# Designs tried in a protein design chat: VHH binders against Hexosaminidase D (HEXD). Part 16

Target 1, 346 residues: Hexosaminidase D (HEXD), of Bos taurus (Bovine) (a6qnr0)
Amino acid sequence: MRLVHLDLKGAPPKVCYLSEIFPLFRALGANGILIEYEDMFPYEGHLRLLRAKHAYSPSEIKEILHLATLNELEVIPLVQTFGHMEFVLKHEALAHLREVARFPNTLNPHKEESLALVTAMIDQVMELHPGARWFHVGCDEVYYLGEGETSRQWLQQEPNSKAKLCLSHMEAVASHMRARYPTTTPLMWDDMLRDIPEDQLSGSRVPQLVEPVLWDYGADLDLHGKALLVEKYRKSGFSWLWAASAFKGATGVNQSLTPIEHHLRNHLQWLQVAGSVPADTLRGIILTGWQRYDHFSVLCELLPVGIPSLAVCLQALLHGDFAENVKARVENFLGISSLEEMSFRR

## First folded at step 4 (VHH)

Design i04 (framework vhh_7zox_3)
Fold by ESMFold2-Fast, scan of step 4:
Structure i04 (fold): chain B 346 residues (1-346), chain A 123 residues (1-123)
Amino acid sequence: as target 1 above (346 residues)
Amino acid sequence: DVQLVESGGGLVQPGGSLRLSCVASGFTFSDYAMGWVRQAPGKGLEWVSDIYSGGSTGYADSVKGRFAISRDNAKNTLYLQMNRLKPEDTAVYYCARGSTYRWGEPSDAFDIAGQGTQVTVSS
């Protein structure tokens, strides 16, 4: 599969705008979308406090899903369940669920209430996504895990480790999904799994429950290192893996490459990784589109600004390269005389 | 142009052995996973074996313990050593390169560029 990631945090697109760009995604070669709702999902009941003032309504979510269906785009929702929980844990009523009291980014995995919270969030999102084949549970960049008082005490006991703590929470979340939604497969970002030894991974139930998404947004990938990592995951018992690249929001300042050049190079590197692994290994690739917020500048990393990069990257993936004929096709499709001109018009 | 040229097939008695070779050109051989797929008379394509760029190998249950896949990156060549051959192994064998952009489509994930090499196992 080729998925476009929609980061709905901050200034999310209006539904009427999505009706204009979903046909474009399909025309460029996408066949799915990964929707990262954060506080833009219309949480209700005891979770009402999680929704932003300008969150989508349930009717708007249904319209977005209808538009995706109309354009043959598979929808995968994403709900963070471990790290990146600031929109949840910033609330005073939920602060007691933080791993470290001072930092609102990581959920305390030792509390039964923590699991109850994130599974309730999953359940509300799933209610509006009937028939979802995949559901992404996040679990990336779980900063400060193991540093809370409860975790520090737990880690002092003989069989316990930080990896076991991490895997136990992942297993609990994924087990909930598999039990309640048996036709839905959980996905999670792979960074918290990368350094866990094969024997510890295979000793957990995580490989039987989830499909990990290997992410790397660099212009130069360690191709052999990626192949070895894929091999480790397969030997650990994972059935399918995903790749994730970036079409916007993942370039640093002071780069020698333009943003479009950086993202294109990232995708060409992922094509080489794909060619170096067995056929039954990679389910798809997710083109991530992270929102960039800088209060010193005008909003410049919004989705419309990323469309030229997305077109370049999707077409490179579809054709297996970015030769002059593919470049000319993208330029013609976007109605420009050169991609270099578009880079400078921003 | 990407080219894969298979050789080494032939007629062999049950219990015999054959070694297939595939010479690749037009791409950086060492960067790609390589495999063998076969097509028996009147049947569809069946995956036989593959070898990662990282060196790990995989085998279909029907050939495990009898076939051995290997590669020589200096010669851009893929091999399949076939031992204890059975009549059921009769097929055209194709060398295949891992696809760079066929994501989540296992049957189309390998690119077959050559005409294959015929293996016939009969008395």
Scores: ipSAE 0.022, ipTM 0.317, lowest interface PAE 6.8, mean pLDDT 85

Design i05 (framework vhh_7zox_3)
Fold by ESMFold2-Fast, scan of step 4:
Structure i05 (fold): chain B 346 residues (1-346), chain A 121 residues (1-121)
Amino acid sequence: as target 1 above (346 residues)
Amino acid sequence: DVQLVESGGGLVQPGGSLRLSCVASGFTFSRYAMGWVRQAPGKGLEWVSDITSGGSTGYADSVKGRFAISRDNAKNTLYLQMNRLKPEDTAVYYCATDSPEYWSEGYFDYAGQGTQVTVSS
């Protein structure tokens, strides 16, 4: 699969804009979308405090899903359940669930209330995504894991380890999903799994519950390292893996950089990785469009700035290269005489 | 607790050299791309240089050939060797990090308090 990641924090697209963009995604070769709602999801009841002021309504979510269906785009929702929990843990009512009291990044995995919170979030999102075949539970960049007082005390006892703590929470979240939604497979970002030894991974239930998403946004990938990592995951018991690349980056202080060549090379490198692993190993690739700004910031990157990069990257993936004929196809699709004539940044 | 502490700034004559250091703590330094960003008086932030976890380096055109970025993972320290300094290099220099390992963009999630570099006769 070829999925476009929509990071909705900051300045999420209006539904009417998505009605223009989804046909574009399909025409460029995408066959799915990964939607990261954060506080833009219309949480209700005891989770109402998680909603942003201008969050989508349930009706708008249904409209987005209808638009995806019309354009033959598989929808995979993403809910962070471990790291990147600032939009949740910033609230005073939920601050007691932080791993480290002064930082709202990471959920304390020792509390039963932590699991109850994130599974309730998953359940509400699933109610509006009936028939989702995959659901991404995040679990990336779990900063400060093990540094809370409860964790430090727990880690002093054999055979406890940070890896065991990490896998325990992942297993609990994924087990909830598999038990309650048996036709939905959980996805997780792989960075917290990369350093866990094969024997610890295979000793957990995580490989039987989730499909990991291996992410790397570099222009030059460590192809041998990726092949070894894939082999480790396969030997650990994971049935399927995903890749994740990036089609846009932050347009920060060095706005003279042209990121399209960087992102194109990233995708061509992932094609080399895909060609180097056994068939039926990688389920697909997720083209990420991360917002770089803090969750407390109102600033964001607009999706339209990344569209030319997305077109180049999707077409390179679809055709296996970016030769002159593929470039011409992108130029025709974007309605330009050459890519050099279009502005790809402010 | 991510902490970045810069040092090595000071007053230097045009054509001189300075070596900036940044001691990092609170994260696994060797796994993160690191960079230097500067802000001249009354100007915006300008990306200067970066180095990936794997050691690949990038430089702004204004400093290319004069500055060299390096890292010592055993000491959790980032360096910027600044040669043939110009008055235009006068700025507060910030050490910065971002979580993507192969980062080559000018944005950062974390930055230190900065160290002042003044190039004047």
Scores: ipSAE 0.000, ipTM 0.117, lowest interface PAE 20.0, mean pLDDT 82

Design i06 (framework vhh_7zox_3)
Fold by ESMFold2-Fast, scan of step 4:
Structure i06 (fold): chain B 346 residues (1-346), chain A 120 residues (1-120)
Amino acid sequence: as target 1 above (346 residues)
Amino acid sequence: DVQLVESGGGLVQPGGSLRLSCVASGFTVSSNYMGWVRQAPGKGLEWVSDIYSGGSTGYADSVKGRFAISRDNAKNTLYLQMNRLKPEDTAVYYCARDYKWGESPYFDYAGQGTQVTVSS
């Protein structure tokens, strides 16, 4: 699969805009979307405190899903269940669920109420996404894990470890999904799994429950290292893996490439990784489009400014390269005379 | 206009060999992720082999060591050399473009297929 990631933090697109952009995604070669709602999802009941004032309504979510169906785009929703929980844990009523009281980023995995909270979030999102084949549970950048008082005490006991703590929460969340939604497969970002030895991974149930998403946004990937990591995951019992690239944001400190050139190279490198691993290993690639909000700058990088990069990257994936004929096709799709006009170095 | 035309199938005895060809038009084989998939009578599609634009190859466990995928850039043609054929290799063989990025056997383009029958 080729999925476009929609990060709805800060400046979510209006439904009428999505009605224009989904046909373009399909024309460029996308066959799915990963929707990261955060507080834009219309949570109800005891979770009403999680929704933003300008969140989508349930009818708007249904309209978005209808638009996806019309354009033959598979929808995968994403709900953070471990790290990146700021929009949840910033609330006074939920602050007691923080791993570390001072920081609202990470959920305390020792509290029964923590699992009850994130599974309730999953259940409400699934209610509006009937028939979802995949569901992303996040679990990336679980900062401060192990630093809370309960975790520190727990980690003093043999054979407990941070890896076991991490895997136990992941297993609990994924087990809930598998039991309640047997036709839905959980996905998660792979960074918390990368440094866990094969023996510990295979000793958990996580490989049987989850498909990990290997992310790297660099212009030059460690191809050998990626192949070894894929082999480790396969030996650990994971059946399918996903790749994740970036079409906007996350360009790093290298100023020698334009943003579009950086993202194009990232995708060509992922094609090389895909070619170096056995078939039936990688289910698809997720083209991530991260939003950035800076306190000193109220401007976010919006989806429209990323469209030229997305078009270049999707067409490179579809055609296996970005030769002059593919570039011409992209320019024609976008109705422009030259890609150099859109998003190159100033 | 994109077209893929397979050929080289036929009837062969167990232990024999066949070489399948796939002539592409409307795009360049060497610039694309290409593969072979097969469908036995009454069964679903099964991935057989692939080749990335950079030249890296992969094979299904059932054919590894017996089959070899290759390409000829001058002829814009993809090949599958099949050795030590078994009755269970009997299937319609399709060449396909860009199936790696989808759930196997997803692909953007495929030919009409070529029939391989392994029988004594």
Scores: ipSAE 0.016, ipTM 0.256, lowest interface PAE 8.3, mean pLDDT 84

Design i07 (framework vhh_7zox_3)
Fold by ESMFold2-Fast, scan of step 4:
Structure i07 (fold): chain B 346 residues (1-346), chain A 122 residues (1-122)
Amino acid sequence: as target 1 above (346 residues)
Amino acid sequence: DVQLVESGGGLVQPGGSLRLSCVASGFTFSRYAMGWVRQAPGKGLEWVSDIYSGGSTGYADSVKGRFAISRDNAKNTLYLQMNRLKPEDTAVYYCAKSDLYSWGTDEYFDYAGQGTQVTVSS
């Protein structure tokens, strides 16, 4: 699969804009979208406090799903269930669920109420996404895990460890999904799994419940290291893996590359990784479109600005390279005479 | 190496039922999405249904509520239960296997079997 990730935090695209770009995504070679709602999802009832004032309505969500169906795009919703919980844990009523009291980013996995909260969020999102074949539960960048008072006391008991704490919460969330939605497979970002030894991963139920998404947005991938990581996950019992790249975001390290060149180089190297592992290993690739804000809360790159990079990257993935004929096709899709005329602000 | 052998087709009257089977070999069946595609006389290929390795299913609008796809990973077998058949369902039905390298190619299915004929007429 080739998924376009839509990060909706703070600045959701108008439904009318999505009606214009979904046909373009399909034409460029995408066959699905990963929608990360954050506070843009119309949470109701006891979760209504999580909804931003300008969040989509339920009817707008249904229209977005209808547009995806019309354009043959598989929809995978994403709900953060562990890290990146600021939009949830910033609320005074929910601050007691923080792992560390002063930081709103990580959920305390020891509280029964924590699991009840995130499963309720999943259930409301699933209610508007009937028949979702995959559901992404986040679980990336779980900062400060193990540093709360309850966790510190728990970690003093043998054989407890931070890895076991991490895996236990992941297992609880994924088990809820598999039990309640048996035709839906949970996905999660892999960074919290990377340093966990094979024997500890295989000793948990996580490999039987989820498909991890291996992400790396750099211009120069460690191809050998990626192949070894893939092998570790397969030996740990994971049946399927996903890759993730970026079509917009910071190009930071290599100042000699334009943003488009950076992202294209990353995608071509993910194709090399795919070619170096067994064919029954990678299910697809997610092209992430993270929204970034500077410290003044100014959005640094909107989705429309990322479209040329997305077109380049999707077509490279679809055709297995970015030779002159593929480049010409992208230029035609974008209505430009030369890709070299493009400029990108980061 | 990859082999897909379909069976179960035949002649039925409108409103009847048929169950198609596809026995797979030469690959790790449980890890691949499998599907059914059909080709009516003088028409192109039409996707009918698929089932992912995790069990999630999809159906073409023309067959929703009438057809049910399933798989038995222990027997390396894919099934299509076809109910309330219509003359418009007349086609050669092909079992098909997905290829993950489709994200590096323009192919949805990388292999299809020889097909089994389904004829719905009075």
Scores: ipSAE 0.000, ipTM 0.214, lowest interface PAE 10.9, mean pLDDT 84

Design i08 (framework vhh_7zox_3)
Fold by ESMFold2-Fast, scan of step 4:
Structure i08 (fold): chain B 346 residues (1-346), chain A 122 residues (1-122)
Amino acid sequence: as target 1 above (346 residues)
Amino acid sequence: DVQLVESGGGLVQPGGSLRLSCVASGFTFSSYAMGWVRQAPGKGLEWVSDIYSGGKTGYADSVKGRFAISRDNAKNTLYLQMNRLKPEDTAVYYCAKDEYYHWGSTSYFDYAGQGTQVTVSS
């Protein structure tokens, strides 16, 4: 699959804007969308405090899903359930669920109330996404895990470990999804799994419950290291894996490549990783577009940089390279004589 | 040069059986997912079944329990055993080389052959 990631934190694009960009995504070669709602989802009841003032309504969510269906785009919703929980844990009523009192980033995995909270969030999102085949539960960059008072005390007891703590929470969240939604497969970002030894991974139930998404946004990937990581996950019992790249944002400082060149190289290197593993290993690739906060900002970014970058990256993925003939296809599709004008704009 | 040659189609009465074959050449057959897609008269293309390099199989709901996909990597041959055929199964059947999980594929028909006609009629 080829998914375009929509990071909706802070301000949701209007449904009318999505009606314009979904056909464009499909025309460029996308066949799915990963929607990271954050506080833009219309949480209700005891979770009403989580929704932003300008969050989508339930009817707007239904309209978005209808637009996706019309454009043959599979929708995968994303709900953070461990790290990146600032929009949840910033609330005073929920601050007691923080791993570290000073930081609203990470959920305390020792409290039954923590699991109850994130499963309730999942359940409300799933209610508006009936028939979702995949659901992303986040679990990336779980900063300060193990640093809370409860965790530090727990970790002093044999045979407890930080890996055990991490896997236990992941297993609990994924088990809830598998039990409640048997036709929906949980996805999660892989960074918290990368350093866990194969024997500990295979000893947990996590490989049977989730499909990990291996992310790397660099222009120069460690291709051999990625292939070894894929092999470790496969040997640990994971049935399927996903890749994640970036078509906007995620570029370093003092970069010599233009943003479009950087993102194209990222995708070409992921193609090399895909070619080095068995054909039934990688289910798809997610093209991430981080740091979108409002619909004006999103539209401006998409028009001058995002759309040309997305077109280049998707077409490179579709054709397996970015040779002159593929470049000509993108230039023709965008109605321009040269991509250099877009790449080197001032 | 990638070549796919389908055979085994024909006229069969409802409830009958047919076995389709696809002989592949020009690529490392064992490394790629292979599948069958069909086009009924006046309709678009419909995915029927696939089989991945590791042996995993998938089936469209319309054919599940009636069709069985298999491959013989030593002979570079893909098969589709079709049982309990219905008039609705009438279509041209195409063998497709598709690395389903390799996102570089443009379509299910990147290296589709000429097809083989299956007609289910009384």
Scores: ipSAE 0.015, ipTM 0.259, lowest interface PAE 8.3, mean pLDDT 84

Design j01 (framework vhh_6fv0_2)
Fold by ESMFold2-Fast, scan of step 4:
Structure j01 (fold): chain B 346 residues (1-346), chain A 121 residues (1-121)
Amino acid sequence: as target 1 above (346 residues)
Amino acid sequence: QVQLQESGGGLVQPGGSLRLSCAASGFTFSRYAMYWVRQAPEKGLEWVSTISGSGGSTYYKDSVKGRFTVSRDNAKNTLYLQMNSLKPEDAAQYYCAKDTYKWGNPYFDYRGQGTQVTVSS
């Protein structure tokens, strides 16, 4: 699969814009979308406080899903359930669920209320996505995990460990999904799993419950290291894995490459990783399109600005390279005389 | 076991027409988008056309728009490519391919040797 990630933090695109862009995604080679709603989802009832003033309505969500169906784009919703919880934990009513009182980033995994909160969020999103075959539960960059008072006390007791704490929360969330939505497979970002030894991963139920998404947005990937990481996950019991690249967002410190060149290089490197692992290992790749670093940060790039990069990256993935004929095809799709023009424009 | 069998190629003069067929088996045909791709001598695999599982959406390489028409018969598990006004640059080995849930170029999930299209006088 080839999914386009829609990061809706701050400024969600209008439905009429999505009606124009979804056919383009399909024409460029995408066959799915990953929708990261954050506070743009129309949460209701006791979760009403989580929705932004200009969040989509339930009717608008249904229209977006209808547009995806018309364009044969598989929809995977994303709800953060551990890290990146600022839009939830910034609220005074929910501050008691923070891992560290001072920081609204990470959910306290020791409280039953924490699991009740995130499963309620999942349930409301699933109610509007009844046919979802995959659901992303986030779990990336769980900063400060283990540093709260309750966690520090818990970690003093043998045989408890930070890895065990992390895996226990992941297992609880994923078990809820598998039990309540047996045809839906949970996904999660892999960064919190990378340094956990194979024996500890295989000792948990997590590998049987989720498909991890291995992310790296660099222009130069450690190809051998990625292949070894994939092998570790397979040996730990994970059935399927996903990759994630980036087609837009803040570029790293490599001023010798334009943003488009950086992202193209990232995708070509991931193609090499895919070629080095066994068949039936990778489900697909998610082309991430970040709008903000986090909930409180300013917008970096809106989706329309990233379309040329997306076209280049999707076509490179589809054809296995970015030779002159593929480049000409992208230029024609975008209605431009050359991609060199776009690489110099802000 | 997924199988795709192409047929209908041949020698044609510039301006001529050919209809390619692809017989599919081993999967639920109507649930997958299908592709036509081609490979000219000493060139890489090139996408030509896409048709959705239902047949409701079609997409074409710009150089073939208006000349080629992709269609499918889901009851017969068969994919078609009607090629009109053929040009010398259309000469290639033509393959059909199934969309996949695996990462990589979906165009490489084809079976057999394809069907050869030659355009010359």
Scores: ipSAE 0.015, ipTM 0.232, lowest interface PAE 7.7, mean pLDDT 85

Design j02 (framework vhh_6fv0_2)
Fold by ESMFold2-Fast, scan of step 4:
Structure j02 (fold): chain B 346 residues (1-346), chain A 121 residues (1-121)
Amino acid sequence: as target 1 above (346 residues)
Amino acid sequence: QVQLQESGGGLVQPGGSLRLSCAASGFTFSSYAMYWVRQAPEKGLEWVSTISGKGGSTYYKDSVKGRFTVSRDNAKNTLYLQMNSLKPEDAAQYYCARDSYRWGEDYFDYRGQGTQVTVSS
């Protein structure tokens, strides 16, 4: 699969704009979308406080899903359930669920109410995504995990570890999904799993419940290191893995590359990784499109600005390279005379 | 029904010129990038040139750059390949091909019957 990731934070696209770009995604070779709603999802009832003022309505979500179906794009929703919980934990009513009282980043995994909260969020999103084959539960960059008072006391007891704490919460969330939605497979970002020993991973039920998404947005990947990491995950019991690249919102330290060159190189490197692992290992690749904001709006990149990069990256994945004839094809799809004439909008 | 018909091939001496034409019908010509591809005797099919749907971008195989010029007339649904300074290695059956909107293996979906180009002293 080739998924386009939609980060709806800050300036989410209007439904009418999505009606224009979904056909373009399909034409360029995408066959799915990963939708990261955050506070743009129309949460209701006791979760109504989580929705932003300008959140989509339920009818707008249904319209987006209908547009995806018309364009043969598989929809995978993403709900953060551990880290990146600022939009949830910033609320005074939910502050008691923070891992560390002064920081709204991470959910306290020791409270039953924490699991009840994130499973209720999952359930409301699933209600508007009937038949979803995959659901992404986030779980990346769980900052401050283990630093709360309860966690610090728990970690002082043998054989407890941060890895065990992390895996316990992941298992609880994924188990809820599997039990309530048996035809839906949970996905999660892999960064919290990378340094967990194989025996600890295989000792948990996580490998039987989820498919991890290995992400790296660099222009140069450690190909050997990626192959070893994939082998570790397979030996730990994971059946399928996903790759994640970036088509916008992430640039490397090599400042001699333009953003499009950086992202193109990232995708070509992931093709090399895919070629170096067994054929039945990777389900697909997620092309991530992160929003990037400067407080003074100096570097603000919205989805429309990322479309030329997305076109380049999707076509490179389909053809295994980006020769001049593939470039001409991209220019024709976008209705432009030359990609070199593209300029960044700020 | 999509149809592509090449013409303009023939026998020419080294250093000579030929102008190939491709008449297209059965589709909206200006909406598709077009290709010139060739096949020499006992050789595989090789890409020669690409032109974008509106004609703003052109691309060439390294060995023909500076000698060949691809162009199109969207009002007449016709693709052209101007070949100058022809070399013996340019001898081949030349085909025009329409870009495919279905991506996976081949980058074109329809090809004409071709026109023969022979270069000999």
Scores: ipSAE 0.000, ipTM 0.132, lowest interface PAE 18.1, mean pLDDT 83

Design j03 (framework vhh_6fv0_2)
Fold by ESMFold2-Fast, scan of step 4:
Structure j03 (fold): chain B 346 residues (1-346), chain A 122 residues (1-122)
Amino acid sequence: as target 1 above (346 residues)
Amino acid sequence: QVQLQESGGGLVQPGGSLRLSCAASGFTFSSYAMYWVRQAPEKGLEWVSTISYSGGSTYYKDSVKGRFTVSRDNAKNTLYLQMNSLKPEDAAQYYCAKESDYKWGSGYFDYRGQGTQVTVSS
């Protein structure tokens, strides 16, 4: 599969704008959407406090899903359940669920209330996504895990470890999903799994419950290292894996590449990785479109600005390269005379 | 109807060479990436090589880099795999495969041929 990731933090697209771009996604070769709602989801009841002032309504969510269906785009919702929980844990009513009191980033995995909170969030999102075949539970960049008082006490007991703590929460969330939604497979970002030894991964239930998403947005990937990491996950018991690239966002400090060239190179490198692993290994690739801000100037990268890069990257994936005839096809599709003109626009 | 027909396999001694061919029909060959995949006895399907729709990009399994060369002739709708310095671990049934319109990566294709057997023995 080729999924476009929609990060709805900050300046999310209006529904009418999505009605214009979903047909474009399909035409460019996408066959699915990963929707990261964050506080834009219309949480209700005891979770209403998580809802942003300008969150979508339930009817708007249904309209987005209808538009996806019309354009043959599989929808995968994403709910953070471990790290990146600031929109949840910033609230005073929920601050007691923080792993570390000073930082609203990470959920305390020792509290039954923590699991109850994130599973309630999942359940409300699933109610508006009946029949979802995949559901992404986040779990990336779980900073400060193990540093809370409860975790420190728990870690003093053999055979407990930070890896076991991490895997136990992941297993609890994924087990809830598999039990309540037996036709839905949980996905999670892989960074918290990368450094866990094969024997510890295979000793947990996580490999039987989830499909990890291996992410790297660089222009130069460690191709051999990626192949070895994939092999480690397969040996640990994971049946399917996903890749994740980026069509917009930070391009790093390499001044020899334009942003579009950086993202194109990232996708061509992921094609190389895909080519180095067994045929039945990678289910698809997620083209991430992270919202980002320049904290010195408050510059926001909007989805419309990312469309030329997305077109280049999707067509490169569809055709397996970006030769002159593919480039000409993209230029014609976007109604422009040259992609070089777009590379230097502010 | 999509059809893929492999040929060129056989028995060869370690260090020998074979050239595999795959004749394609039933689709616009020049619009799709093509794959070579193999399956050894008692092992799963294993990706070997990918060539882009134009032939401008090629990708290889690490263990075959420098020994195998994939190529294509879009005018003849034919895919090739030149295999040099063959090793016992290269022995397998070799298949060509067509890229799926809705799949990404060398592991994702919507059609596979019947295959051609490669045996490497003393």
Scores: ipSAE 0.006, ipTM 0.160, lowest interface PAE 9.9, mean pLDDT 84

